# Ledger of designs, part 1: VH-VL binders against q978t4

Scores and structures below are computed, not measured.

Target 1, 133 residues: q978t4
Amino acid sequence: MFDGSDLKNLFSLDGFLKTIQFEPEYIREGEISIIVPLRNNLLRIGEIMNGGAVMAISDAIGGLSAMTYPGIVNQVTVSFNTEFMRPIAKGPVRFISRVDRIGKSIAYVEVLVYDGENLLSSKSTGVYFLYRS
Below, numbering starts at 1 at the first letter of every chain, in headers, positions and changes, except where a header shows other numbers; antibody chains are not in Kabat numbers.
F, E and O are the ipSAE of ESMFold2-Fast, ESMFold2 and OpenDDE, as the mean of both directions, binder to target and target to binder. V2 is 0.75 times the mean of E and O plus 0.25 times the DockQ between their complexes.
[cut] stands for letters that were removed.

## First folded at step 1 (VH-VL; framework fv_lerdelimumab)

Design d1
Fold by ESMFold2-Fast, scan of step 1:
Structure d1 (fold): chain C 133 residues (1-133), chain A 119 residues (1-119), chain B 109 residues (1-109)
Amino acid sequence: as target 1 above (133 residues)
Amino acid sequence: EVQLVESGGGVVQPGRSLRLSCAASGFTFSSYGMHWVRQAPGKGLEWVAVISYDGSNKYYADSVKGRFTISRDNSKNTLYLQMDSLRAEDTAVYYCAKDYGDYEGFDYWGQGTLVTVSS
Amino acid sequence: SSELTQDPAVSVALGQTVRITCQGDSLRSYYASWYQQKPGQAPVLVIYGKNNRPSGIPDRFSGSSSGNTASLTITGAQAEDEADYYCNSRDSSGNHLYVFGGGTKLTVL
C-alpha cells in the first residue's frame, strides 16, 4: 500500500518539503517514522534546528500518517500545536507520527521528535480533515 | 553563468601576511554563504573558512583560527581571506567556493590561486 | 572531532561499475557531497545530498548512504571519469563546519 516511495513522491510535490532530505524508517497503517539529517537549510542562528522546520516536517508526516489508511485520498490540517522541549543541535533527527484516532472525516495525530542523542526534543498534536474515495 | 575568480596568491616568507580576493558573478552574491578551501601540492582538499551571506557569522578550521580572517564586500561581489602569520604548511592552492544554500556542499568553485610560503 | 576516511586508490575496467566509499561519524547526521577533481583543475560537484546530481552530471553517477558510510557509485565507468574523488560532510562536533575525506584516486583501465 502506502510506502516509502509514495512518501518521497508526496514530499517532492511541495515547494518547501521537497528541500528536505529524509529516509523512511518504517511506514505502517497509522504510523510513520522518518530520519532527517540535520542539514544547513534546516538550521537557524546558533546552529540549532529551525523551529519552523520542525513544525513543517511534523505537520507533513502527521497528515500523511492518516493517508496510510485505506480509502483516504487526501487530508488538510485543521489545527496543529507544537511544544519545544529541547533545542536540536545534533542530528540525525527522528520524526515519529502516530494516528491516535481515525474518524470518518477527522484524524487526531501525535508527532514526537528525537535528536541525534535520542532525546525527546518536541511533541506536536494535530487534527486533520480527511477526504475519502 | 556563475564565475568565481581568485587572485592575490604569490610567494611570501614565513611570518608575513597576504590577502586573497575572489570576484563573484552570475548569481546573487549577497544571498549565499561563501567558503575558502585549500589544497597543498599533491595533497587533498582542506576546508578553511566560511562567511554567512551578510557577513555576520564566520567560522574557521582549527589550523587557521586566530591567523586568518574571512570577510566580504557585497557591494563589490567580492570575498576576501586575510592570511596573517603565514607558515610553510599554509602553502596551497586556495579555492573560493559558493555555499549550495539549501543542501550541504559547494556548487561552484573558482580556478584557485597558489600561495607559496618559503624560506 | 569528525574524520572522513576514504581508500587512497581504486581501479575499474572501462564499462564496469566502481564504488568509492567514505566513512565517518558525521555521516550519521549529514549526507556527504562528492567532488571530482582532474589534474590541474578545480573540483566539480557531482553528488549532493544523498543522491542528487547537479545539472550536467551524467546519470552513471549515483550516491548512497547508510549509517556512518556514504558511497559514490559510477555505473559503466568511462575514460573521462579518471580523477580524484573527495567526499565532504558537516562536522557535527562544531570545531569545523566542514570536513573532507582524504580523496580516492580512480584509475580507469
Scores: ipSAE 0.005, ipTM 0.536, lowest interface PAE 14.9, mean pLDDT 87

Design d10 (at its last look DockQ between E and O 0.05; V2 from the best seeds 0.00; counts 0 for: pae E 11.8 > 2, placed apart)
Fold by ESMFold2-Fast, scan of step 1:
Structure d10 (fold): chain C 133 residues (1-133), chain A 119 residues (1-119), chain B 109 residues (1-109)
Amino acid sequence: as target 1 above (133 residues)
Amino acid sequence: EVQLVESGGGVVQPGRSLRLSCAASGFTFSSYGMHWVRQAPGKGLEWVAVIWYDGSYKYYADSVKGRFTISRDNSKNTLYLQMDSLRAEDTAVYYCATDLYGSGYFDYWGQGTLVTVSS
Amino acid sequence: SSELTQDPAVSVALGQTVRITCQGDSLRNYYASWYQQKPGQAPVLVIYGKNNRPSGIPDRFSGSSSGNTASLTITGAQAEDEADYYCNSRDSSGNHLYVFGGGTKLTVL
């Protein structure tokens, strides 16, 4: 089963994502939740979370949630869109990725981001191309 | 209803070991992170250790790091704290607590178990 | 930024408003949670994530946060609110460390 050690290893292999501290909250088939401390390297002017950081983490966890299904060995992002609804001023920041549909070659994914006050702060939708064994 | 019941406390000599248990019921234990928090007699609360829902991540307060080990058995709905090389300053009531949303908010607490380290 | 500072004691008259404060650099990045502890009892979470109340907590309890300061406000204090109150936040140093304030003893006169 795809577990928290797998998730941490995959982040550590990425040149950009290896800088992101996180802990998995839960991992299920089609759904991953992680907690990200809001460290200074993720802040922009105004002491709020960098929108690019929100997008990068959301994109990563979105694709990895598709890999929780048996037989999916890799994935690449085809399309990704983020809506920023509220600034994130306090952590920890929760990212929840859900696979809305797993197809033969494509996964459709939604990622929801909550701030330390449990307010929904961002929503992303992503489309990922799937590689199968 | 959510219940947490600690056990395993008692009187122990310095340098010895104790293992505490926390039996959980009334919620899906395997979906929640867990904490140990202690309180010395007449003093304030001190966080001790955390373990994530699947046991993949553990972290400890500096005062106990290297001496205490947190673990869990999700099949038994039980949290553990193995305490080695006990010192007088470890004397406290030990509480287990649930982690609300993995956010470090201690939602439900047990009643605590007293550990007394004395010569 | 690992330290949270609270005043040791505060008093309030029955039915009046009291504010308990918690100060520390970690509060710039993490919201505080607040715990009520009565003698001989386990702590009870009363506020989390700035101003959220768990089920069963009276609406006279509210939270606020600004900069490096978090506050717990009790409007219309009741006799049963007499207790020790602790704030807690996550250390922002890069580890999942949690730090409690020293506690504030609330006396309801």
Scores: ipSAE 0.007, ipTM 0.635, lowest interface PAE 9.0, mean pLDDT 87
Fold by OpenDDE, look of step 2:
Structure d10 (fold): chain C 133 residues (1-133), chain A 119 residues (1-119), chain B 109 residues (1-109)
Amino acid sequence: as target 1 above (133 residues)
Amino acid sequence: EVQLVESGGGVVQPGRSLRLSCAASGFTFSSYGMHWVRQAPGKGLEWVAVIWYDGSYKYYADSVKGRFTISRDNSKNTLYLQMDSLRAEDTAVYYCATDLYGSGYFDYWGQGTLVTVSS
Amino acid sequence: SSELTQDPAVSVALGQTVRITCQGDSLRNYYASWYQQKPGQAPVLVIYGKNNRPSGIPDRFSGSSSGNTASLTITGAQAEDEADYYCNSRDSSGNHLYVFGGGTKLTVL
């Protein structure tokens, strides 16, 4: 089971996430939840969260969730698809990543994003290639 | 029933230290972020500090940064606030509060403990 | 850091409707939460999010937001609603912070 120190170490592996102000909500094997304060650097015209930012954070968290399994030392995105249900105008924004299936060399991950009203705003499906020790 | 009970308040001279505790019960303490909020006599509410569910992250108001330390012991269901280098302006009732879903909403509050800093 | 401003005092006649407004830049990006505090008591969360009431809070309490403002509305004010009301939100400036409004004293006439 991951604790705070493990989470910090895990997040430190991603240079992009390090540039994002976020709050870890919980972490467990195959699942990560973070809270992202909605800052101006994440907004596009109309004071709506940038869709690219949503996808980038989702992808990063998706990959890291696969690395919560024992023996996984690295991963790379093979494919990532995002559906946007509604624009995000209010924060904080919750990103929940869940590994749906993990094989020897491939992981399938779902990332759900909720806005400040806890409404599902985007849904992503990621496929990651796994490197094992 | 959710219960939060603050303790450790009292009268202390400027420059001294004091440690507050908040005993939690009635919920899964280790699953919630916790906050300290204070209220000077006859004044409004002021956010002081927050700590993550597992203690991994801590943030403070600028007014207390470098002097106060928030911590928790999930095995004891207890939140702490170590207050060092106390000042007169730190005089206040100190409340502990739960963080609803990590969203920054203070859904449950203790009854508070009074800290008086005076020479 | 960001600040939230609210009128220091408002009055409402018994059974009438009153709206307490909070204003600040952070409210453009975050929902406010509202807290009721009666003399000698701890604050109580009454509204959070778009318009959510915690269990036990009467449905006469409602929340709304527009632009850089958030409002708490009491429809059909009761005598027991006389209290101080504070708004709160995340701070949109700087690091991870939270900010309270200055509070509004509501008098029920």
Scores: ipSAE 0.049, ipTM 0.727, lowest interface PAE 2.7, mean pLDDT 90
Fold by ESMFold2, look of step 2:
Structure d10 (fold): chain C 133 residues (1-133), chain A 119 residues (1-119), chain B 109 residues (1-109)
Amino acid sequence: as target 1 above (133 residues)
Amino acid sequence: EVQLVESGGGVVQPGRSLRLSCAASGFTFSSYGMHWVRQAPGKGLEWVAVIWYDGSYKYYADSVKGRFTISRDNSKNTLYLQMDSLRAEDTAVYYCATDLYGSGYFDYWGQGTLVTVSS
Amino acid sequence: SSELTQDPAVSVALGQTVRITCQGDSLRNYYASWYQQKPGQAPVLVIYGKNNRPSGIPDRFSGSSSGNTASLTITGAQAEDEADYYCNSRDSSGNHLYVFGGGTKLTVL
């Protein structure tokens, strides 16, 4: 099964995600949780987390949560929407992705983002096209 | 390159306290969670506690909860374990460990420091 | 239970193949990692993830998993492989962050 070493490797090979320091908290079928230190390169003016960074990290772990299922060899984003409910000013930032529904070709995923005080700060929904072996 | 060095172990009576230290070098200490793992003489490994990179969250094994306190000083690259109300069953070699790959596995371990609690 | 169970001892003839097993409920959701420990030394990570070896670990070490069971396989066992071996995984119940198996003493004959 897809684990934290796979996650680290995939981020390291990505042109953008390689700049993101993180720790996997847990990975299980249909669910990925990571912790991301809120460093300077993730901040916007006003010293809160850049909304684009929130979306990029959420999209990455959202899509990869589908790969925790057997037989899934790749995925691509079909649509992704983020609600920014609260500015993120304190780290570490926790991203939790969960597959809500998975079919033959499509996965529906939810990603929740909590700030360093464990307050729900962002919610994303994503739809991913699946490639199967 | 990565080094973890524990200190502060020794022989103490039940009910007393000890503080263990773990000096870290060769990595960005403030970016990673740190763990304590112990091993009673002749026994297996037992996970004890974790502290998040900024010290904001801590978790303990049930066997030590309420008696042990994990802490860190990121300015000194040092992890601590305050061990209060020590019992004979706390006798063990205490290791600090970290997961630099972020995989949930302990890549690096210190050499350990022995704590002996004898009545 | 969420505990990880290992046989306490296993023997292998020099040059032969051995498997050390680890069983537990958490292994249905997480891979095991494997640690080698020689007397008086700290544990050393030998296998993690889908069958990954840290740098410096010989390719005779491999890992696999199925259902609630993880296995560490040593192909062509060497005298220096004699050690205690521990599996580790996350606690599926959420009461502990990490759980170690009881350990397996490998004897190379």
Scores: ipSAE 0.007, ipTM 0.553, lowest interface PAE 11.8, mean pLDDT 86
ESMFold2 (binder alone), look of step 2: mean pLDDT 91; pTM 0.940

Design d3
Fold by ESMFold2-Fast, scan of step 1:
Structure d3 (fold): chain C 133 residues (1-133), chain A 123 residues (1-123), chain B 109 residues (1-109)
Amino acid sequence: as target 1 above (133 residues)
Amino acid sequence: EVQLVESGGGVVQPGRSLRLSCAASGFTFSSYAMHWVRQAPGKGLEWVAVISYDGSNKYYADSVKGRFTISRDNSKNTLYLQMDSLRAEDTAVYYCAKEYYDSSGLGDAFDIWGQGTLVTVSS
Amino acid sequence: SSELTQDPAVSVALGQTVRITCQGDSLRSYYASWYQQKPGQAPVLVIYGKNNRPSGIPDRFSGSSSGNTASLTITGAQAEDEADYYCNSRDSSGNHLYVFGGGTKLTVL
């Protein structure tokens, strides 16, 4: 189904996400993990990862994790919330998105973000509308 | 005119210390990360260390970690490399280099380099 | 551990096209930057961010990347292009570590 090549292609088509370099760690039904090197275009003042970048990447892989299910051909974000627990000063940064519940028309997703020392640094909760074949 | 000028190189015996300086002019020094890169005689370039724009973050190549210390004084527009426990293998021309990113975040490059200063660790 | 591999030497005839390659796992995640170095001189940045030239760099220099490989192409090589060329990239750790390729000596004619 949905693999690392699909994920890289989808990032390359987006105005902001195309600037993000990453490697997929694993992709399976309902869950995506990626490793994002902490490049300078992702840093804010103080050499800490930009909170907007954390949100944008989390939102993107959150929605894409719903597309790992058979028959789901697209998705759009309905709502998204992020809790910032720790600043991210050390990469690489690991993003793990997991579908908590998949419905007919909607998916509930959480995304966990770990810094280069494997400390949980951010948690997002997203709700996505689903398009089916 | 934008330039970087290294100084402090010379001949030193193994086990001793040396401090290099890099004087910056023509750009806002305090806004950029700065790097040290070295080149042994007849050999290729080897990245040594980086310091963030405000001095709060520092990273080193494994070959120098624990022996070299990078620092900066933004009030003097000067970058430093303190080299302790020098070895013959540290013999090289040492360059300071300015980090560069364009407006789209593309970069991870060194756009301005100094002329280099030679450090010889003699037998 | 991050390593960038370059062929040690390459030759090109005056006016011909040459491609210098750089290979390493970090290139899957980061674009390479390329540096020209002539004997006794400091390196000069010629390409960054895949295929961008700093001001003052001739348009005969271009860059490309695919998978774990980055390439520097010189179209219509000139005598003054004879130099050592180095690629550089962030390592796969993403925490401000950098690595240079071993360098390629370009001989023109």
Scores: ipSAE 0.000, ipTM 0.530, lowest interface PAE 15.9, mean pLDDT 86

Design d5
Fold by ESMFold2-Fast, scan of step 1:
Structure d5 (fold): chain C 133 residues (1-133), chain A 120 residues (1-120), chain B 109 residues (1-109)
Amino acid sequence: as target 1 above (133 residues)
Amino acid sequence: EVQLVESGGGVVQPGRSLRLSCAASGFTFSSYGMHWVRQAPGKGLEWVAVISYDGSNKYYADSVKGRFTISRDNSKNTLYLQMDSLRAEDTAVYYCAKDMGYTSGWYDYWGQGTLVTVSS
Amino acid sequence: SSELTQDPAVSVALGQTVRITCQGDSLRTYYASWYQQKPGQAPVLVIYGKNNRPSGIPDRFSGSSSGNTASLTITGAQAEDEADYYCNSRDSSGNHLYVFGGGTKLTVL
């Protein structure tokens, strides 16, 4: 049931995420991929992507990937960790979130971020508490 | 049930323009991405263009970029393809295809196609 | 930029298993979808997102992927499966470009 219009709507309701222009690449059970243009509002000094923006987008799409499973109506982040491996100086930036394990109350998720050259630039791991219907 | 009906195809001379339409029904048109895919006689499928659900984002194959324009009217459940500066190699059956999501590239429903012949 | 390569033709005996393959660098990143096209008809989606079947597609159709290769398998081929099969995926250029394989003509003997 969860599709690209749901993803766009959920981003539009958030104070920070609504400033992010993006396009879904694919949405499937347990996995979401989006493309984000590297616009000026996402840059820090040195004209590279803001690490806080990488974390916020990764956290958001990580939790939302759990909602692609039937019966999951909401989620909240329990813990989240990000490793920055390369600076992102060229867009568009691809975010891929994948549920490694979906449990009754907890989801374990990883999010991979690729720059405009398709180089792996960041990896996040997240734990999300799940609300069911 | 889901239906996509293309129209506007025909015979046209090189350098001229043609506009294709696709009438959609049976789903919430304004929630899904839409694609145009073409097939030259006796050849394979070639992706042409995509438009997001709200019309804000559009992408084109390199072969048509700058010549073709994709658009939609969500109030009329209609998808369009404006084809300018037509070339012989644009001769093909043009299919309207529904994206399964936003711009997943998975085409769960297709129209029957409309033939465009570019000939002098 | 990547392209998707398919063998132009393959044959299978009625009731036997056939595998149609699609190869390209983008398949290391994106899953392929598969479309069946019969003469004079529009394409029909048979597999998407690695190995999902749309409603109405028979169980004998399955998908798989490994490295830069995606495969469509038809287990126990039927006469009505005779058709052209196309793989489709995204180009890895990050441009929201979509690319089809050249198509494979399946003949059921």
Scores: ipSAE 0.006, ipTM 0.554, lowest interface PAE 10.8, mean pLDDT 86

Design d6
Fold by ESMFold2-Fast, scan of step 1:
Structure d6 (fold): chain C 133 residues (1-133), chain A 122 residues (1-122), chain B 109 residues (1-109)
Amino acid sequence: as target 1 above (133 residues)
Amino acid sequence: EVQLVESGGGVVQPGRSLRLSCAASGFTFSNYGMHWVRQAPGKGLEWVAVISYDGSNKYYADSVKGRFTISRDNSKNTLYLQMDSLRAEDTAVYYCARETYSDFWSGYMDVWGQGTLVTVSS
Amino acid sequence: SSELTQDPAVSVALGQTVRITCQGDSLRSYYASWYQQKPGQAPVLVIYGKNNRPSGIPDRFSGSSSGNTASLTITGAQAEDEADYYCNSRDSSGNHLYVFGGGTKLTVL
């Protein structure tokens, strides 16, 4: 059982992620969607969303989407890659994470990021090591 | 009304070149990736090439790599396909199509043109 | 490179349900989109994503996917549904590579 309160609690345990305001849009087995207001603390020079923030949020929900499967109690990132397609100048920003494949010890995950006009702005792929109960 | 209109098709001899155009209207052309898809007479659809929204990335099917070049002019809302070293097997109706995504797993072509026929024969 | 396999032909009686299938390794990573093509016409998108319909597509069209298989279902087939149907997916080897299935000719009896 993994829900919106679990997601918010896990963000609150991280020094950086606890600064991120967000609302879960949906959480299901293998998929998490969140909406992030584009606040000043997430902007770089030029009033564009910070690429590091995009990567950090994408990495976080990527790993956490693996924890929506029963029996998975933790995860750590093995590798992560982000492609920046468009600058994000308008929020709110939607992050959608989905597990492409769930293995015994490894999860393969993709994350899509859409800006406030629903334009695809970033794509990430991640590989996560899984801990089971 | 979102619309795509292809032009430039015709009959050409093997080894020659032809340039196709696709005129876009009714949407912000510069926000969308664009595809070329072809269909040989009596055969199925075959993907040819894609270009990113800003023209910085281009990808091609192996059958056309090194011979075809996809390009776009966002100021004219026009997509192009430059076809060099044409072969008989390039004979097909060529469609222009707009790329959209609902998520990572759902890339699709939501608007298609009417197609333009290219016949390569001696 | 990956390929998508479809049966070349399928028949359905008027008013009955038919399922057209598409199989390939890329479908483990990417959803299929489905296109209807009638003779002499351009393809028309009928399903995208897991089970989304563009405006103007009748609700008798639905999609599903599981593992390496995607399916297009027409519930209560009509005469005007007679056409060729193509699945399309992104190639798992690249972000911007695409592949079409060979097409399935649907005959409505």
Scores: ipSAE 0.006, ipTM 0.528, lowest interface PAE 14.0, mean pLDDT 86

Design d8
Fold by ESMFold2-Fast, scan of step 1:
Order: sequence, then structure tokens, then C-alpha cells
Structure d8 (fold): chain C 133 residues (1-133), chain A 124 residues (1-124), chain B 109 residues (1-109)
Amino acid sequence: as target 1 above (133 residues)
Amino acid sequence: EVQLVESGGGVVQPGRSLRLSCAASGFTFSSYGMHWVRQAPGKGLEWVAVISYDGSNKYYADSVKGRFTISRDNSKNTLYLQMDSLRAEDTAVYYCAKVGYDSSGYYLGSFDYWGQGTLVTVSS
Amino acid sequence: SSELTQDPAVSVALGQTVRITCQGDSLRSYYASWYQQKPGQAPVLVIYGKNNRPSGIPDRFSGSSSGNTASLTITGAQAEDEADYYCNSRDSSGNHLYVFGGGTKLTVL
């Protein structure tokens, strides 16, 4: 099954994501949760989390949550949208990706992001093209 | 009722090895990260190691890195700490502790339950 | 620095308010959790995530944070609050992922 070591390995192969320190919280079919320390390399002006970092991490685990289903060997983002509801000033930051719908060729995913106070800070919706074995 | 019961402590000579166990019950062990925290007699708390819910990620305090190995067996609901090359400074009560979530399922960033501890004494 | 600094001792009169402080660079990025430890017992979580109490922890316990400082406040201290209090946070640097403060012994007079 797709597990935390698979997730760590996939992040390590990406030019940007390999700079992200994180811990898998849980992984199940259709859902991934990770904890990300709010380190200086993820901050923008104002000492809050970089919106681009929020989007990149959300996009990554969004697509990877589709790969928790058997037979799905790869995925690529078709569209992605993020709503920034609150600034993230305290970590650690929790990212929860859930597959809303898994189809033959596409997956619809939502990603919820919570700050160190457990306040919902960002919501993303993504559409991913799926490659099957 | 969440319970964490440590065992395996005792008196051991410097340079020897000892393995601690922590038997978990009352929660879904395989869903939570686990920690080891120690406390030398009359001293404060010192974090030792953490292991992710599935055992794929492990991190250690600098003082024990290369000597201690954290592991878990989710089929037995048991956490382990293999302690090699023991030193007098490793003498402490060792607690196992569970990563915390509130009743709504939100991550606490903290240790919500602790065992009662097991004493390890390293002396000649 | 990766260290969390606490004063080693503090006293409060029965029924009065006391504040225990914790300082360190990691507190700029992470909230502190607070643990109460009585002699011969395991630590008990009393505050997490800035100002949240686990079920069963009295309302007299509260937390706050600002910059590199976190505080545990006990409003209307009771005799049973006499204990050692430890702050805990994630390490934002080095190889230590978690760090505890040195502990503060609270005496209730």
C-alpha cells in the first residue's frame, strides 16, 4: 500500500518539495494528512507562510492522495485553485487532502490547511489526470 | 481508557544494550505517532525520539543519535526503544508518550497521554 | 537557539494568580504545550496550542504567547497546583525536533 515512506520518497524527487520538512500523520485510501513545520524558508514578508508554498504543498498531496487507490501509477494536475482565508503565522501546519471523486481518468480533490491553532486557513480544489497500470 | 505501559528497564553496565517496550491499549495504536521522553533522577524532561504512525519516519535527539533505535510493531500495539552503547548519562526514567489529538480529531502538537515510566540505571 | 528557558522556581499565595514563562526562538514559529508533573508521577498535559485545555483540566489554567515567549497562567491557585511545570515546543533548528524547558517548581504558600 501507499505509505509514509512512499510519500517521503516522492517529495525527495521534486526540486521544490524536497526542501519541505514534513511528517506524514496518516495515509489511507483517498486521504493524506501531513504536518509541516513553519520554517523560515516557507515564510513571506510579514512572518506568515508563503502562499506559493501553501499552494505547492497542497497541489502535491492532492495529486498523491489519488495515488493511494490501487492501479493508479501517476497523476498530473489539470487545474488547481486555492482560497486563502487566514494568514498562517504559527506552525506546525496541517495539510489534509481528500479525494472527493475518483473516476477512470480524473480525480477531484480538496485540500484543507490548518494553522498551529487548528484554525482553517486555506482550502484548495484540484483536478488531476490519472495514469493507470 | 488509554494505557501506555513501559517495561524493560533495569540496571545495566556502561557499553551494554537494553531494549524498552511500551504496550499500548485503549486507542488505535497504528494511527498515531509515538515518542520516547526521559527524565534523569531529580532533573527535567528530555525528548529522546519519535516514530511516525506507520514506522517510516524516525527522529532522534542528538544525544542518542547513532546509539538508540526507535521501532514499533503495529500488529502487537507495541513501541520499542533499542538502547546501544549505554552511558552513565543515559540513566533516567523513560516514558513513552502518544502524539495528541482532541476529541474533534485536531492535532494538538503535544503529548496527550504518557506511561508511568521505566527506570534505566547505567552503572558499573 | 534551540533551548527553552524557564525560571527554576516561582511561588504564589493560595487563591492568587501566578504566571510561569518560557522563552526560546522556536516559540516564534510554534506554540508551547505545558505539562504538570507531581512527585513520582508522569507528566500531565495542561495546555496546548496557545490556550487550549484538554478535557478535565480546570479553567484556572490558561496559556498565552507573544514573540519568543509563552506563558502559563494559573488564576486562583489551589494547593493541588503545587508541582513542576514544563514547557515543550518543536525545535526549529538543529537535529532536535522537540525540546523541553528546564522546568519551573511552583510552590503554593
Scores: ipSAE 0.006, ipTM 0.583, lowest interface PAE 10.1, mean pLDDT 85

## First folded at step 4 (VH-VL; framework fv_lerdelimumab)

Design b6
Fold by ESMFold2-Fast, scan of step 4:
Parts: sequence; structure tokens; C-alpha cells
Structure b6 (fold): chain C 133 residues (1-133), chain A 119 residues (1-119), chain B 109 residues (1-109)
Amino acid sequence: as target 1 above (133 residues)
Amino acid sequence: EVQLVESGGGVVQPGRSLRLSCAASGFTFSSYGMHWVRQAPGKGLEWVAVISYDGSYKYYADSVKGRFTISRDNSKNTLYLQMDSLRAEDTAVYYCAKDTWGLEYFDYWGQGTLVTVSS
Amino acid sequence: SSELTQDPAVSVALGQTVRITCQGDSLRSYYASWYQQKPGQAPVLVIYGKNNRPSGIPDRFSGSSSGNTASLTITGAQAEDEADYYCNSRDSSGNHLYVFGGGTKLTVL
């Protein structure tokens, strides 16, 4: 079963993601929600969250949500697109990824990002290639 | 069972160097971050340094920056702390502590090794 | 000099409830972890991630967090709970910096 310990282990093994402190809010088949404190290493000039950090975390959690399904052993991003709707100036920041459709070789995913005031601040769509056992 | 065993402590004069080791067993050492935390006699806990699972990331408390170096050898399941330019205020019990997957908290601690810096 | 503030001492009668508090701005963003230390022994993790207990920690230990304050509560204190308690959190000014509170000495009367 894919749980919070698995999620934290996968982040710790990645060069960039290992720098991210987070807590899983919930994990279920096809959906992962995490809470990320907004710390200084994630800020750009102007004291708002770095857009690259938003994209990297969204991409990671998007792909990992596909691995919550039985038999999926790995995934790689085929395409990813992010829309920035609001600056994120207050944490903690909530990332919610949902698999819209899972096929035999491809998953279609969306990721929503909410700031500390629960305002929707970013939306991403991703396509991931799947590896099966 | 998780075990952390520190060694290398002792009495040393100011300005000298000392190297501490921490032998780890009972978990996949190469998958977890590691910390050094110290405690001066009769005082509270003070975080000293952290190293990521692969050794690529290291961070230090301001009080030891430039003098202490944290390192690890994943093939030997061993964590190290090289202490240079030692000062009387570095006198403390030094604990090796295991982190979680995300470098968040200290789930297991060793027994500690005493370092006494005196002239 | 620590950004996490704890009262240095607190007392509780056997079987009663005690709350130990930790205060600092980083707690608005990060959950505190709590460590128990008895004389001559290494610290032991008792609470992490707001209110999670490691395996083997009695259920009388619980955590809570609100604003810039984190609390460790012991409901029905036992004699064996007499110890120093430290909170720990990440420092927001750096990349993976950590800070301990000054510690609270709990006396069980």
C-alpha cells in the first residue's frame, strides 16, 4: 500500500525534492494532498513563492498520484503545463493532485495549489508515462 | 531494531581537532538524513549539523560553521563529524540522530559520546 | 537566544494533566516535535507532526498546535514521566536549520 512514509521516502531520494519539508494530508488511489510550509528557500524576490518550486512540487506529486494505483512501479513526465493565477505570499501551501484518467501506459493528472488563506493560486495539468510490474 | 553507536569522544586541548563516528544498523542507512546534536553539561539540546541521505546536502549551526565538517560513508553505514579549532564552549555530549525521509525530526538517537575541551 | 521559548520548569500531581508549551514564529509554518530526556540518558521522540506518537509511546502523550504555539499534553501523569522535555522545529531563515526550545523540567509530585 502506498502511504505517507512511501511518499516521504520518494521525496528524500530526489535532488530537489529532498529540500522540501511537507506533511501528507491524505493519500488514496488517484489522489494525494500535501501541506508545504512556505519557508525562505521557496521564496523569490518580492516574498512570494518561487514559480519553479510550485511547478516542481506539482509535477512530482502529480506523477506520484499515479503510483497510488496497484501495479504501477514508476512514472515519467511526458508533458506538464502550469497556470499561475495568484501569487502565494502566505503559507502553508496545499498541493492536491488528482488522476483524471489512468490508462495502461498513460495517466492524465491535474494539480491544484492553495495558499495559506485557501485561495486557489495555481493549476497544472500533466501527462505521465507509466511503468508496470 | 535501529541502533546508533557513537565513538571518538575524549579530552582535547583548545585549538586541536577530534573526529567522531556513528555506526548505524537496523535500517537502510543510505536512505535517511543524519544529524549531530550536542548537549553541554547541565544545559539543553543544541542542533549541530545535518547531512542528506546521499551526502550532497549539508547544513551547520552558526556556532560551528567553518570549524566542523559532517560526512558519511554509506558503504560502511557510518556518519562522521570532523571537529577542528575546538573551543571550551564545544564541551558537550554529542549525539548521533537519525532523521525521517524528509529531514523533519529525530526518530532515533545514539547514547552519546562526551567531548571535553579544556586547557 | 533560541527562537523557541519554553518555561524552564513545571510541576504536576500524580494522575493529573499537565501541558508544556513551546512558542515561536516558525511554529506558524512547521509542526514541532517533542523529546523526553531523563538524567544520563539520550533523548526519546514522544510526539512528531503535530500529534503523532511513535510506536511504544503511551497514549497519555498528545500534541497540539495553534498559531505560533505548540503544546505537549500528558493526561494522567505517571512518576516515570518526570524528565526534561524539549520542543524542536525547523528555522524559517535557512535551508534545513533546526532549533530546540530551552527545555522544560517536569516534576511529578
Scores: ipSAE 0.006, ipTM 0.545, lowest interface PAE 13.0, mean pLDDT 86

